# VHH binders against Probable cysteine protease atg4 (atg4), part 2

Target 1, 320 residues: Probable cysteine protease atg4 (atg4), of Schizosaccharomyces pombe (q9p373)
Amino acid sequence: MELMARFLERYLHFAPTNTEPPGTLIWFLGHSYKIEDSQWPEKFLYDSFSLITITYRSGIEGLENMTSDTGWGCMIRSTQTLLANCLRICYPEKQLKEILALFADEPSAPFSIHQFVTMGKTLCDINPGQWFGPTTSCSCVARLSDQNPDVPLHVYVARNGNAIYRDQLSKVSFPVLLLIPTRLGIDSINESYYDQLLQVFEIRSFVGITGGRPRSAHYFYARQNQYFFYLDPHCTHFAHTTTQPASEETFHSATLRRVAIQDLDPCMIFGFLIRDEEEWHSFEANQKYFADIVQIFDSEPQPVETHDDFVLDENVEDHL

## First folded at step 1 (VHH)

Design G5 (framework vhh_gefurulimab)
Fold by ESMFold2-Fast, scan of step 1:
Structure G5 (fold): chain B 320 residues (1-320), chain A 121 residues (1-121)
Amino acid sequence: as target 1 above (320 residues)
Amino acid sequence: EVQLVESGGGLVKPGGSLRLSCAASGFTFSDYAAAWFRQAPGKEREFVSAISWSGGSTYADSVKGRFTISRDNAKNSLYLQMNSLRAEDTAVYYCAAQLYGSSWYEDYDYWGQGTLVTVSS
């Protein structure tokens, strides 16, 4: 399309200076690009531009008394961005417009901001307009995906911190999106996680990180040495609806953005897409490279505490 | 330079079979998702099948159960086994490669020249 060619030209023009030498690799969702003669590999720039970016929207209808998620929606938008790109990889037979329709800013869309707000209240008691945390975001994605059988995707949220249990995973059908909400430090990422965090970007099932504080959440998709490339939800466009679709350009970043590992917030959601048994075995084989970020066990430990026996007898409930 | 070269097309009768091949060169094929698209005369290009780097596959509803996509990374090759061919399968078949394996043909940046498949009696 001429429109896409024009946007790519602008994206190339506004790319930051790359000071790395020829031969340096860029790892992008588990795939490598090598810097040769130019500042950036052309394919890397194209693929970065092609990622779906979901940002703040205005003119939203049916969202309680609010018309915009500006100022509170960044974690939801970054989570939608991770999920949208995951679905694009998972279902290559679906067109971009079909994927974007799932995220339309209207109550009927399966992964709309309306649905996230409703689920955040239902599952985590988060009121509309309040910031989402990583755990809330993961719980919402899992429930909403489960409620949308037309686009099958089981979302497995890590348990007991960062653990995945084989016996639980064996009970669900592929494809599976593994979401690991975790914290790799207090104020900044602990340097002990640096090597494993870098290795995560080289894993073929990797579909990105949604990370940052509730007011500063971003989607991280690539790295070059200790610099991480990200998509930023902090720009506002008019709502995307079935009756008034947003311009395609509003779902693509206008510029290449990066941040140093030392400046990253330690709060993260790691995403991995497992489409079949072969991809699961590959993930298991590679887990040793990031074992402190993701743990795999055969079965979940039994509870240490005694289970309380609850007998709800309406006859013993007196009105005080 | 990057090159994808299709082969195996030809004339076949309804109910027959053909195996299409695509030879990749100039890039690390094993790192890429690959797909088959087709374009019938006077129609838009449509998705047929895609395969991930690990061998996970997906199919358009019109070909599911009849076509099988496969890859051989050691030979830098992609295949499409087409069984129970119908007149509606008549088209130029294109091999394509990219990182994501999308059904949206504009997402693919590497394309072959195409191979003609004609299904007629």
Scores: ipSAE 0.000, ipTM 0.243, lowest interface PAE 14.0, mean pLDDT 84

Design G6 (framework vhh_gefurulimab)
Fold by ESMFold2-Fast, scan of step 1:
Parts: sequence; C-alpha cells; structure tokens
Structure G6 (fold): chain B 320 residues (1-320), chain A 122 residues (1-122)
Amino acid sequence: as target 1 above (320 residues)
Amino acid sequence: EVQLVESGGGLVKPGGSLRLSCAASGRTFSSYAAAWFRQAPGKEREFVSAIYSGGSTTYADSVKGRFTISRDNAKNSLYLQMNSLRAEDTAVYYCAASFYDLGYTEAEYDYWGQGTLVTVSS
C-alpha cells in the first residue's frame, strides 16, 4: 500500500525514540502492546495510523460567512474524531467511506461542522466561529445523535459535573456512548487524578479523550506510562463532500505525537462505548479505579427552587 | 508559566564558531520537543534544528553538518553549537519548546524565547 509506505517513511523520519524500558506496555483504547526493544511495535504504529483523524478544512460551503474552521474548529474536529473512531469500533463491518460520510462538510451530514455550529448556537448560544468548550461539544453530539435515528448510537452526557444516573441510562437502548466532560484541575491536572487518569486507558469500553490546551484540542487514544498519544486537528485540507470526496490520506495522521501528563490541559471529555448490558456491568465494576473522574448514582437529585436561595426576609429581620 | 531565555549571541567572523544556550524556567519538563528557529531581517522565521524525546535530532539542510543541537534535561537547558559560520547565518535565533513530543513546523511550538542576535561579518 502506497499510503502505508508514506506513513512508515514519515514515522521513521519524525518519530521520537522510545525511551521506555523493554516490557513496558502501551495501552491503546483498552488493550495493550508490549515493547520488546526500544523501538515502537509495528502493530501499534499501524493501529495508530489506522485511526480516523478529522482535521481543519477549507473551501467549506454554507458555513455562515466562513469558508474554513482553521483557528476555531479544533474542539469540534477532535470531538468528530472521537465519535468517528467510536463508530468504527462499534460497527467494524461498515466501510470507512460510510463512516466518513456522516462527517461530510455539508449541512445534510448528521455530524457535519455545519450541524455542530447550528447546535452550538441553539443549545449553548455559541456564535459561529467561536471556540467550543467540552460541555458544548458533548451537548451538540447528543442532540445530533437524537435527531438522526439512522445512526445506531445513543449518546449519554454526564450531568452535575461527572455523574451518570442509572434511571436515565435505562431509558436509552444500547449501544450508548458515555461522554463525561470534566475538569481535573485549574491550570493543569491536579496530581490527585493522575492514577485514575492512567487507569481509564486500560478500561475495555474506553474510546478516547477529547481535550487539550486552550484552543488546542486533541484526541487522546493511548498512553505509555505518563505519556499520552494524540491525534492533532491542526492541519487544513480541502472540504470533504459527497460530490467531491476528500482523499483518504487526509483522514490519517502520518506523525506519532505524545505529551507528558504534567503538560495536559485539565479540560477533558472522556468517552466510553457501552454496547450491551454486560459491558455496562463491567463498566460499573471498574468505576472504582476512576471514581473521581466518573460517578454513578441511581437517580439525579431534584433541584432546589431558586426563590428559596434568595431570602428577602433577611432585610426584614435586620429591621426588627 | 514557562519562560525561555537565550544567551550566547554576538558578532563573529565568517568561518568562526558560536554556542547558543537556552535556559527554561517556571516548570519542570519530564519530556518535550525543543528547537531552534531563526529570523533574518525582513524574512519569515525558519526552522534550524530540533531535539525530541530520547535524543533524536533533525536539522535544516542549510545547517546540517555545521550545527549541533543538544540538551541537558537536568538543567532544563538547550544548546546550539554553530561551526563554520557564514554571512547567511546572520539572524535572531529563537529557542522554542513544545510540551508535545514531536514538532517540526513553527506552528507546532507554543513556548518561545525573546531571541538572541547572531551577526556573521568581517
């Protein structure tokens, strides 16, 4: 394959030296590769390359007054990347082109940048061209999934921070993508979360993290000790449409990238794919390893009415 | 915050040598890509050399064989040894770092020093 030959050439030229000792594991979406020497395992490189990467696009039509998402679209693109790879894992029998059609740069595609921009305005009052936050991205993908029943995936977004409620989840049918938008610190990840963050990569249902530095969102898919491997949307290609499909090469990264845990942005979206009830029970059993990242409860607490919070009779008591 | 400070620039004759240093402060790096870029008057900033996690290095064709990049992670310092200097090497040299492990283009580096001037003339 010509594409694979280009990938291997680029990896050879730009790949960092693996500094970890032989026997170290690389955890990749819930499964592992064992390093036998100081170089990268070929299967790990191949599987990393095979991941769908959705990047910035230019020549986009119908996107308000803009023709490109360069400079503002990274969170949307990284969220599309997580969703595309989740769908590929959920439906391995689907052709790559069928999955990519769901993300075409045109208003009619279920998970297009057009649809994200429209939903961001409708749900969160984010204007076209403004950077999306993690919570906005999660709300958009959940609504878009609900609006497109031909896409056989339900999306559940954690509530009240990072909580999943059993009674709400029971109302959706499998498969379900759990999205947990959360903040693990202020300026950087609090060290108290380090062990739990490392553990999520080992969970079978794990389908990645979308997040990163401010206005520098990435898709994180693997780890080796405290180094996280990621796909980067900051490369602009021509728009992918049904009438003018983009080359397959534009959906794959030819460069292996990693970042140290100390240098991660604390704003993240954790993704977990639950395909049936057995996988849900497995997820529940493993939640103890990352209990501060994902919380599970039976039912959502009822909110207190706001008029009870503003005790206007305090002014009366002061005049007693 | 991360701060990068270059030093070692100056005036040198053609064929001479110069060693640039870059000291990082503010945060301890466990692993990062570090690079030297340069900008001649009236031109865009161009890549000179990079060093990646594990010590692998890359050089621009114009400096390959003449310049050597190195680092001391314990001191949070980056160096550029410049030999056989030419008039066209005259530029402000910038130290750059990325917390991401691999970078080649200017856009892939997000922490920059203030620059140090290197002038090669007789």
Scores: ipSAE 0.000, ipTM 0.119, lowest interface PAE 18.0, mean pLDDT 81

Design G7 (framework vhh_gefurulimab)
Fold by ESMFold2-Fast, scan of step 1:
Structure G7 (fold): chain B 320 residues (1-320), chain A 121 residues (1-121)
Amino acid sequence: as target 1 above (320 residues)
Amino acid sequence: EVQLVESGGGLVKPGGSLRLSCAASGRTFSSYAAAWFRQAPGKEREFVSAIYSGGSTTYADSVKGRFTISRDNAKNSLYLQMNSLRAEDTAVYYCAADEGLYYGDYEYDYWGQGTLVTVSS
């Protein structure tokens, strides 16, 4: 019997059942699950519980003068969660423990909280213990992925808001993780984005949304109508290291959590995994369904050149 | 990459049993969602059964209780055990696989070429 089977058994016997009508679909990272009765589909529960969840940790060594990221690390942890699940989709031949080792709570791990903290300071002048914003998180993932050639993944962060440039993508090798940090409103998501936001969950390349505000960042992986299912980093476990590996149970959620679209924070990072040229063409073809969330252009506008023009006084060698 | 090859198809009498195999090359089924589809002469391709990376299984109503999907990760193979076969089960059976956590009921990344199952007297 494995861990996920035990989580599923407990949930089915003691948790509330699905309240949506039969025939309703759940869209999970681009794939659908059909509701047939008042019970959650068993495959949906199993697959949901099988997702990697990276939460707060305590007993961390070498993290400046801190031993825990409780209270400030939620955007980093939600971003690690998106990346970890993206890597599992990208490299299904890798064992779970190999993926988790990349996120160990130690300075030598390529995607550790230590590396995120160092990179946040270096790239965005964010001090240890301060909140990460969506753009800071994206910049850190891109730089850290570039520094880890042992697990190839080019991270392309959208530019000039939410734009992706074809000529920039043509210069990099697949697989590519597209990260689009954007804001779909001021205090809440503008209703004009609702249809496009719902459509994103139906796109094959979709690998999730990391979103939120200080102390309230989450990883969103599925939707049912206008309800979004998410993984929550706000649970503290002891640090995961190579010498003291944390229990596998601490990387999985045994609970379904969902939130209504009107209660979502408008600040989001959309993730899409493009593994080859054919998947890129599919993504381009589907972009019309979410064109206000992701824009695609041929080339990035060139910056206006400002040159200092000055007239040089010429020294004539021969005065005679 | 993954290449899928089905085998085990053939002629079988009504009420008989048959086991289909699908061999993958390159990678294993342990992290994949994998499924069986079939297409009867003159009809659309229909879903038969799926097994997800976590081990959960789903069956079409027409085969539930008669067919069993399973996999052997060490042998990199997917199986469909078909019992109590009927004339209506006559079809070309296709193996399909999806990489990683893509757990939908449709749109699979890799498809086999198919294996014919004929149920007749």
Scores: ipSAE 0.000, ipTM 0.166, lowest interface PAE 12.8, mean pLDDT 82

Design G8 (from G6 with A97K S98D F99L D101Y L102S Y104S T105F E106P A107E E108D Y109F; framework vhh_gefurulimab)
Fold by ESMFold2-Fast, scan of step 1:
Structure G8 (fold): chain B 320 residues (1-320), chain A 122 residues (1-122)
Amino acid sequence: as target 1 above (320 residues)
Amino acid sequence: EVQLVESGGGLVKPGGSLRLSCAASGRTFSSYAAAWFRQAPGKEREFVSAIYSGGSTTYADSVKGRFTISRDNAKNSLYLQMNSLRAEDTAVYYCAKDLYYSGSFPEDFDYWGQGTLVTVSS
């Protein structure tokens, strides 16, 4: 309580000046905050500070020939940040310490940087120390979630670009984390996506965006008009392990940060948490407001069959 | 499905105290952020206080230092201890539940109670 109050005071001190007029809304993971007198709402500052931030670490053991992810680990760390906050929303009965243990900087932790590095090599042929792309990050999260049934969360990664298929979702149990890796332009976000991008922050199932910066990745969790608030993995703390746990303060941002939509990189991962059937129906109802970012269909298109010489494979069953 | 029922409202003199309770059925208050809102006659519903799954709390400036929000997960109940009550605190008080995070507007919350009236008058 005392420690939290002290950290919040420092966070408030370093917050940027609010330049938007009174009455402007801030949308934070699908929830709104009203601005009055050009000051940040205390409730918004508190909620922003309370988010888990996973940053670079040093003194890491068992990470191939490296002891730190400084300089290459930003996409992994921002993806861990999205997943950690998703898990806190999904399992509010679990203490912060229990969630953070899943991300400990050791090979045995389910969602450790070690596991991401191993999966990146196995699934996408990305060598340790190389930057992850959005698609690689999504594939790693989905595989690691599948391998850890003791943390019940199905991760569904959009297919054929940005498509979600109802018949595939009907075969899995809730809760489901939907991950949509996409590009909203070439060098910058195409203006045709601006309204839809702003609207995803208003969706109740929204659990953030990972990406959005050239040669860098951040976790975006809120917006005020065309300004996006984010958590930045680019600070290094000593490794978090079960034998030497890192201080809680190292998992919270020291400052409130924002960036204008014009300065965003178009490469992004959109996250939505669907905890039950009612939340799925709500997501479906709202999809029309961001239909170019997320598409929903009943079934995945069947592959085009090519002519083949089957003389040598009479006993082979073909998959559709 | 979640249903919320508020109780504990009543008539109290300025400077007095009241404790409001909110009982939940279905999902517990530990599963989501929970909040108290109030609405005076002819006014919009306004935020009073919120408590998050980890136990952290926040308060509107008008009630800070006078009101205390708490929950008892074993009893599936949310409470608001109101001290040093003022005439301006007269309102119908609503209990609300939402996701782990909570917003500033009533429409941000998925589940609402029916309200309990608090009247502060001499």
Scores: ipSAE 0.012, ipTM 0.368, lowest interface PAE 8.8, mean pLDDT 82

Design G9 (framework vhh_gefurulimab)
Fold by ESMFold2-Fast, scan of step 1:
Parts: sequence; C-alpha cells; structure tokens
Structure G9 (fold): chain B 320 residues (1-320), chain A 123 residues (1-123)
Amino acid sequence: as target 1 above (320 residues)
Amino acid sequence: EVQLVESGGGLVKPGGSLRLSCAASGRTFSSYAAAWFRQAPGKEREFVSAIYSGGSTTYADSVKGRFTISRDNAKNSLYLQMNSLRAEDTAVYYCAAGRYSTLYWGSKEYDYWGQGTLVTVSS
C-alpha cells in the first residue's frame, strides 16, 4: 500500500512513548505483537495505521436539516468503524474501495450516516442530530444488515443486557457479528471487570469495542497491559460520495492514541466476528474468561409479567 | 526485505492431495503474516488462506475443510496442505507475506510475493 508507506513516517513521529517493559505483548484484535525494546514495533504501527477510521464529515447532502455530523455523530462513526474493519477481516479479498462504498455519505449507501439517522428515528425515536446510545447503534446496524442481503454479514445483538441465546443464534447464518452493548460501571469501569476486559482483546474473534459518553465515542482495537489503543472520530473531512470520493488517507488515523484503563468510559459495545461453527465453539469455550461481559444461554427467559405500562428510556443512558 | 520461493506444485488427479511449501529468506519471516493466493487462467488473484505469526488462521469458503495452512518459524517456511482437490482448484498458487500483520487485508496490502507454483487438477 503506497498510502500507508507515504504517511507512516508522520504517524511514527507523533506516536506516544512506549513506557512498558521490553517483552510486553500488544494484543491487537486477538493477535499479539512482542516488544523487543522501548520503540513501538513497526508492524504494530503499520497495522494500526491500516485500520479503517470513519470520522466526522462536512458537506453532506440529504442529511435532514444538517450538512455535518460534527458534535453529535461520534457513536455512529465509531460503530461504522467497527463494522468496516469487521468486514475487512471477514472478506480480505474485497478491495478497500468496495468496503468504503458501503459507508458513503449518501442515502443510497447501505451503512451510511443517512441510513443510521433514519433507522434511529424509526426504531428508537432518536431525532436527527441527537447522540446515539450503544443499544440504539447496535439495533440500527442489525436492521441495516438485514435490509442489505447483498452484504453477506448477519448481526446478532445481545439481549437482556449482555446475553446471547443459542436458539436465536442458530437461526442466523454465518458469518455473524455479535454485538454486546453494555455498561461496566457508573462513572468509570468497575475494577471487577478489569481482568475480563483485558482477556477479550486476546480472543481471536474479537473485532473491537465502540465506547464512550455522548460526544466522546471511540473505537478500541488493541491493548498493552492496561493501556488501550483507539481510533478517534473527532476529525472532520469532506463527505465521501460515489460522485466525489474522499481520499483514502481520510480513512486512516494520522496519530497513534492510547488511554489508561482507569480513564476509560464504562459505556461499551463489544464486537466479535464468528465466521463458522468452529469459531463459535472456540468462542463458547473462551467465554468463561469474560463471563460477566458476555453471557451465553440456551433460550431467552419467558417475558416478565407486568401489571403496569412501565416505560423505559429507549436510549439507555446511565449518566445520573 | 523478504524473498519467497514456492515449491510443491504439479499435476494431480481430482480427489488427490498436494503440499505446497514456501521458503522465506531475508528478514525474520516469523514476525510476518503470511498467506496463499491463487490465480486461475483469465481470472483475478483470489485469496486462499492466511496465517498470523502467532498461528491464527483464516480460509476462503471455497477451500475451507479441504486445505490447511501452517508455518514453521524455525525453518522460515509456510505450507499449504491441499486435500480433496477439484478441477476448479487449478491455478498458479502464490505465497505472500506482509511486512506487518496484514491477515485482515486484501492482496494489495501484502508486500512480498513469490513467483508462483502451478497446480493442475486434471485427469
């Protein structure tokens, strides 16, 4: 890739100092890199740079009464980023431009911001310009995936918090993207989840975390000890359309970013790509290492008997 | 830099087996993601299988259950065990390596390529 080579030197120049001891592993979407010295492994930097990053855009046409998602679109953009990289992992034979076309900033693209905005209103009554919660984002990507059978990826969203039901999953064909929207604490991640959160990065099916509070959602793809590497959607570029494609460099992060576990937002969407039955059985076997993050049951519990019309907030946010 | 040389190709009957080898020289191969691609006459190069330095693997649907990719880092070698071969497996098979882990990416992201080895499945 000429693009990656062209920008690698600039990317390296602004990377944070690697403060971890030699021999420490970096876990990157279920794969590891070993650090030989205090410098970042070049292969890790190149792979980080090569990840698709979908950021804010301006000059968008047909987006209700707005021309930009700056200030409100970060959860949608981080979810698009997770989905785009999931598709690259699932279909390495597809060209980058083919994947990016699915996320074009126009109403006709299957996973466009237009489609997310329309679906958020339809499914969750979220108005255009309002921040998406993790549950809303997951519901939108699942419905959009179902509506676009030409994109061969099914989406299963965990239910009743973080549960996957075998009888429901068996009705879905592989490949399937499992999305688990959850909150691992109130103001910060509860320390009881630390070991399990670290373990998910080591799982081969892991395709990332989308997480953050309103106006602060990011895509997390790697960790080194208790430091997490992320892609940040808070950079505005001109809209990407079929008639006026954006430059490829606008889909790559110019800088390596990391954050300590204690500074992570507890609001998260965990993504796992299961391509076949063998990968599903591997995922089931490993679930014991992160059982409080993802639960697996045979069948969904019977509906709770209710005597009142109790109404819950449709965009589940625990900010208070 | 890495140089890749494939071997093990040849003529085989349908239902037969072949083991392709790829010998790497130059830089440390063990740190690279490595893959097999193939190109049938008149068609574009198609992804077959890939393996990361840690041993994780992925396969194209067309070969899953029939082909097995493996590596021997001590010998700087990559292998493709091909079983239950079909006429449609006829192609030139290429070994590819990414300077960085490129398990997730298409063929344009691999930095190093071998010259290819021909596999013909025919009676």
Scores: ipSAE 0.000, ipTM 0.248, lowest interface PAE 12.3, mean pLDDT 83

Design H1 (framework vhh_8ghr_2)
Fold by ESMFold2-Fast, scan of step 1:
Structure H1 (fold): chain B 320 residues (1-320), chain A 122 residues (1-122)
Amino acid sequence: as target 1 above (320 residues)
Amino acid sequence: EVQLVESGGGLVQPGGSLRLSCAASGFTFSSYDYIGWVRRAPGKGEELVARISPSGGSTSYADSVKGRFTISADISKNTAYLQMNSLRVEDTAVYYCAREYYSGETYGLDYWGQGTLVTVSS
């Protein structure tokens, strides 16, 4: 019996019933599956199971005075999950083990938790063991990618909230991972963003969302109407190292999970992979469908010099 | 103080109906939660008969009960229900309300209550 067939059988054991009408599409990282009955499409289940999931680890060496990221590492792990799947899409010729080596739980790995912790302290003054915010996670990924030219991926983090600047992108080589850390509401996602949030899953360059869970982070990779499928970092496995590799099973989700849009936390990071000039032009053309989530401008505004103009004088009349 | 308290069991004739209730305390139902009904008949292992994501609307059923049982939830009351129709003698069991957990290796169901006994006989 194939291991994959056994995993898919277990994966379905606690899977929810498909409650959406026949003909409803599932949008999965910019491509779709059609549901022709009440069962999940087999290829959708296979592709969902095949996604890399990076979770909490224990027995980690060289991580300051800690041996585990349980309880504080969720944003780092969900960000690693987004990056790992992005790299797999960008470099389909690479074996899974080669991608996973970049995320080994050891200081020498380019995108290890050790490197994230070091960069979080260096760039954002976040101490080891403290939770990362979306902006901190994005800054760390960008810096680590820049420090590792043997992994040819530029990470561009949106500026001034959610803005991408053409003149800044023109100075970097493809492929580019665009990361947009944003907040789509206060306590929950504002309904004004619903249509745009749904639309980003249909964009070919889309490589996922991290965040979206109150006081935590998940990796969101697909949607069916207003339900979002996610991978959860909140399980602990032994550290993955070069000398003691973790079982491949520990990098795959045990079951299919989804959450309703109204239960999402508004804090999230949107990821888009742009592999060449043609994909950039396609992204620009599609931006109108999610213009409140991602803005595109020619150049970044210069800092405004503020001039205070006030009069504290009795009997002055000033008509602005 | 997480608790799931079952109620609604009793004696019923074959072909009859019962509605089981599961009142949750110590946490609030969300679409991240999955609540299930597990039964154990004397001398048999446990069987998951129905599962729901309370605010997500997803439901699933064991083949043995499909078309006869309906699981539902009321978020405002923090309560899940199992409507049992066309009951058969083989449905006789103690029914437990359970909350899903993930251990890193597998998904399972935790239940804290004593269960509610359903007896189907004439």
Scores: ipSAE 0.000, ipTM 0.225, lowest interface PAE 15.6, mean pLDDT 82

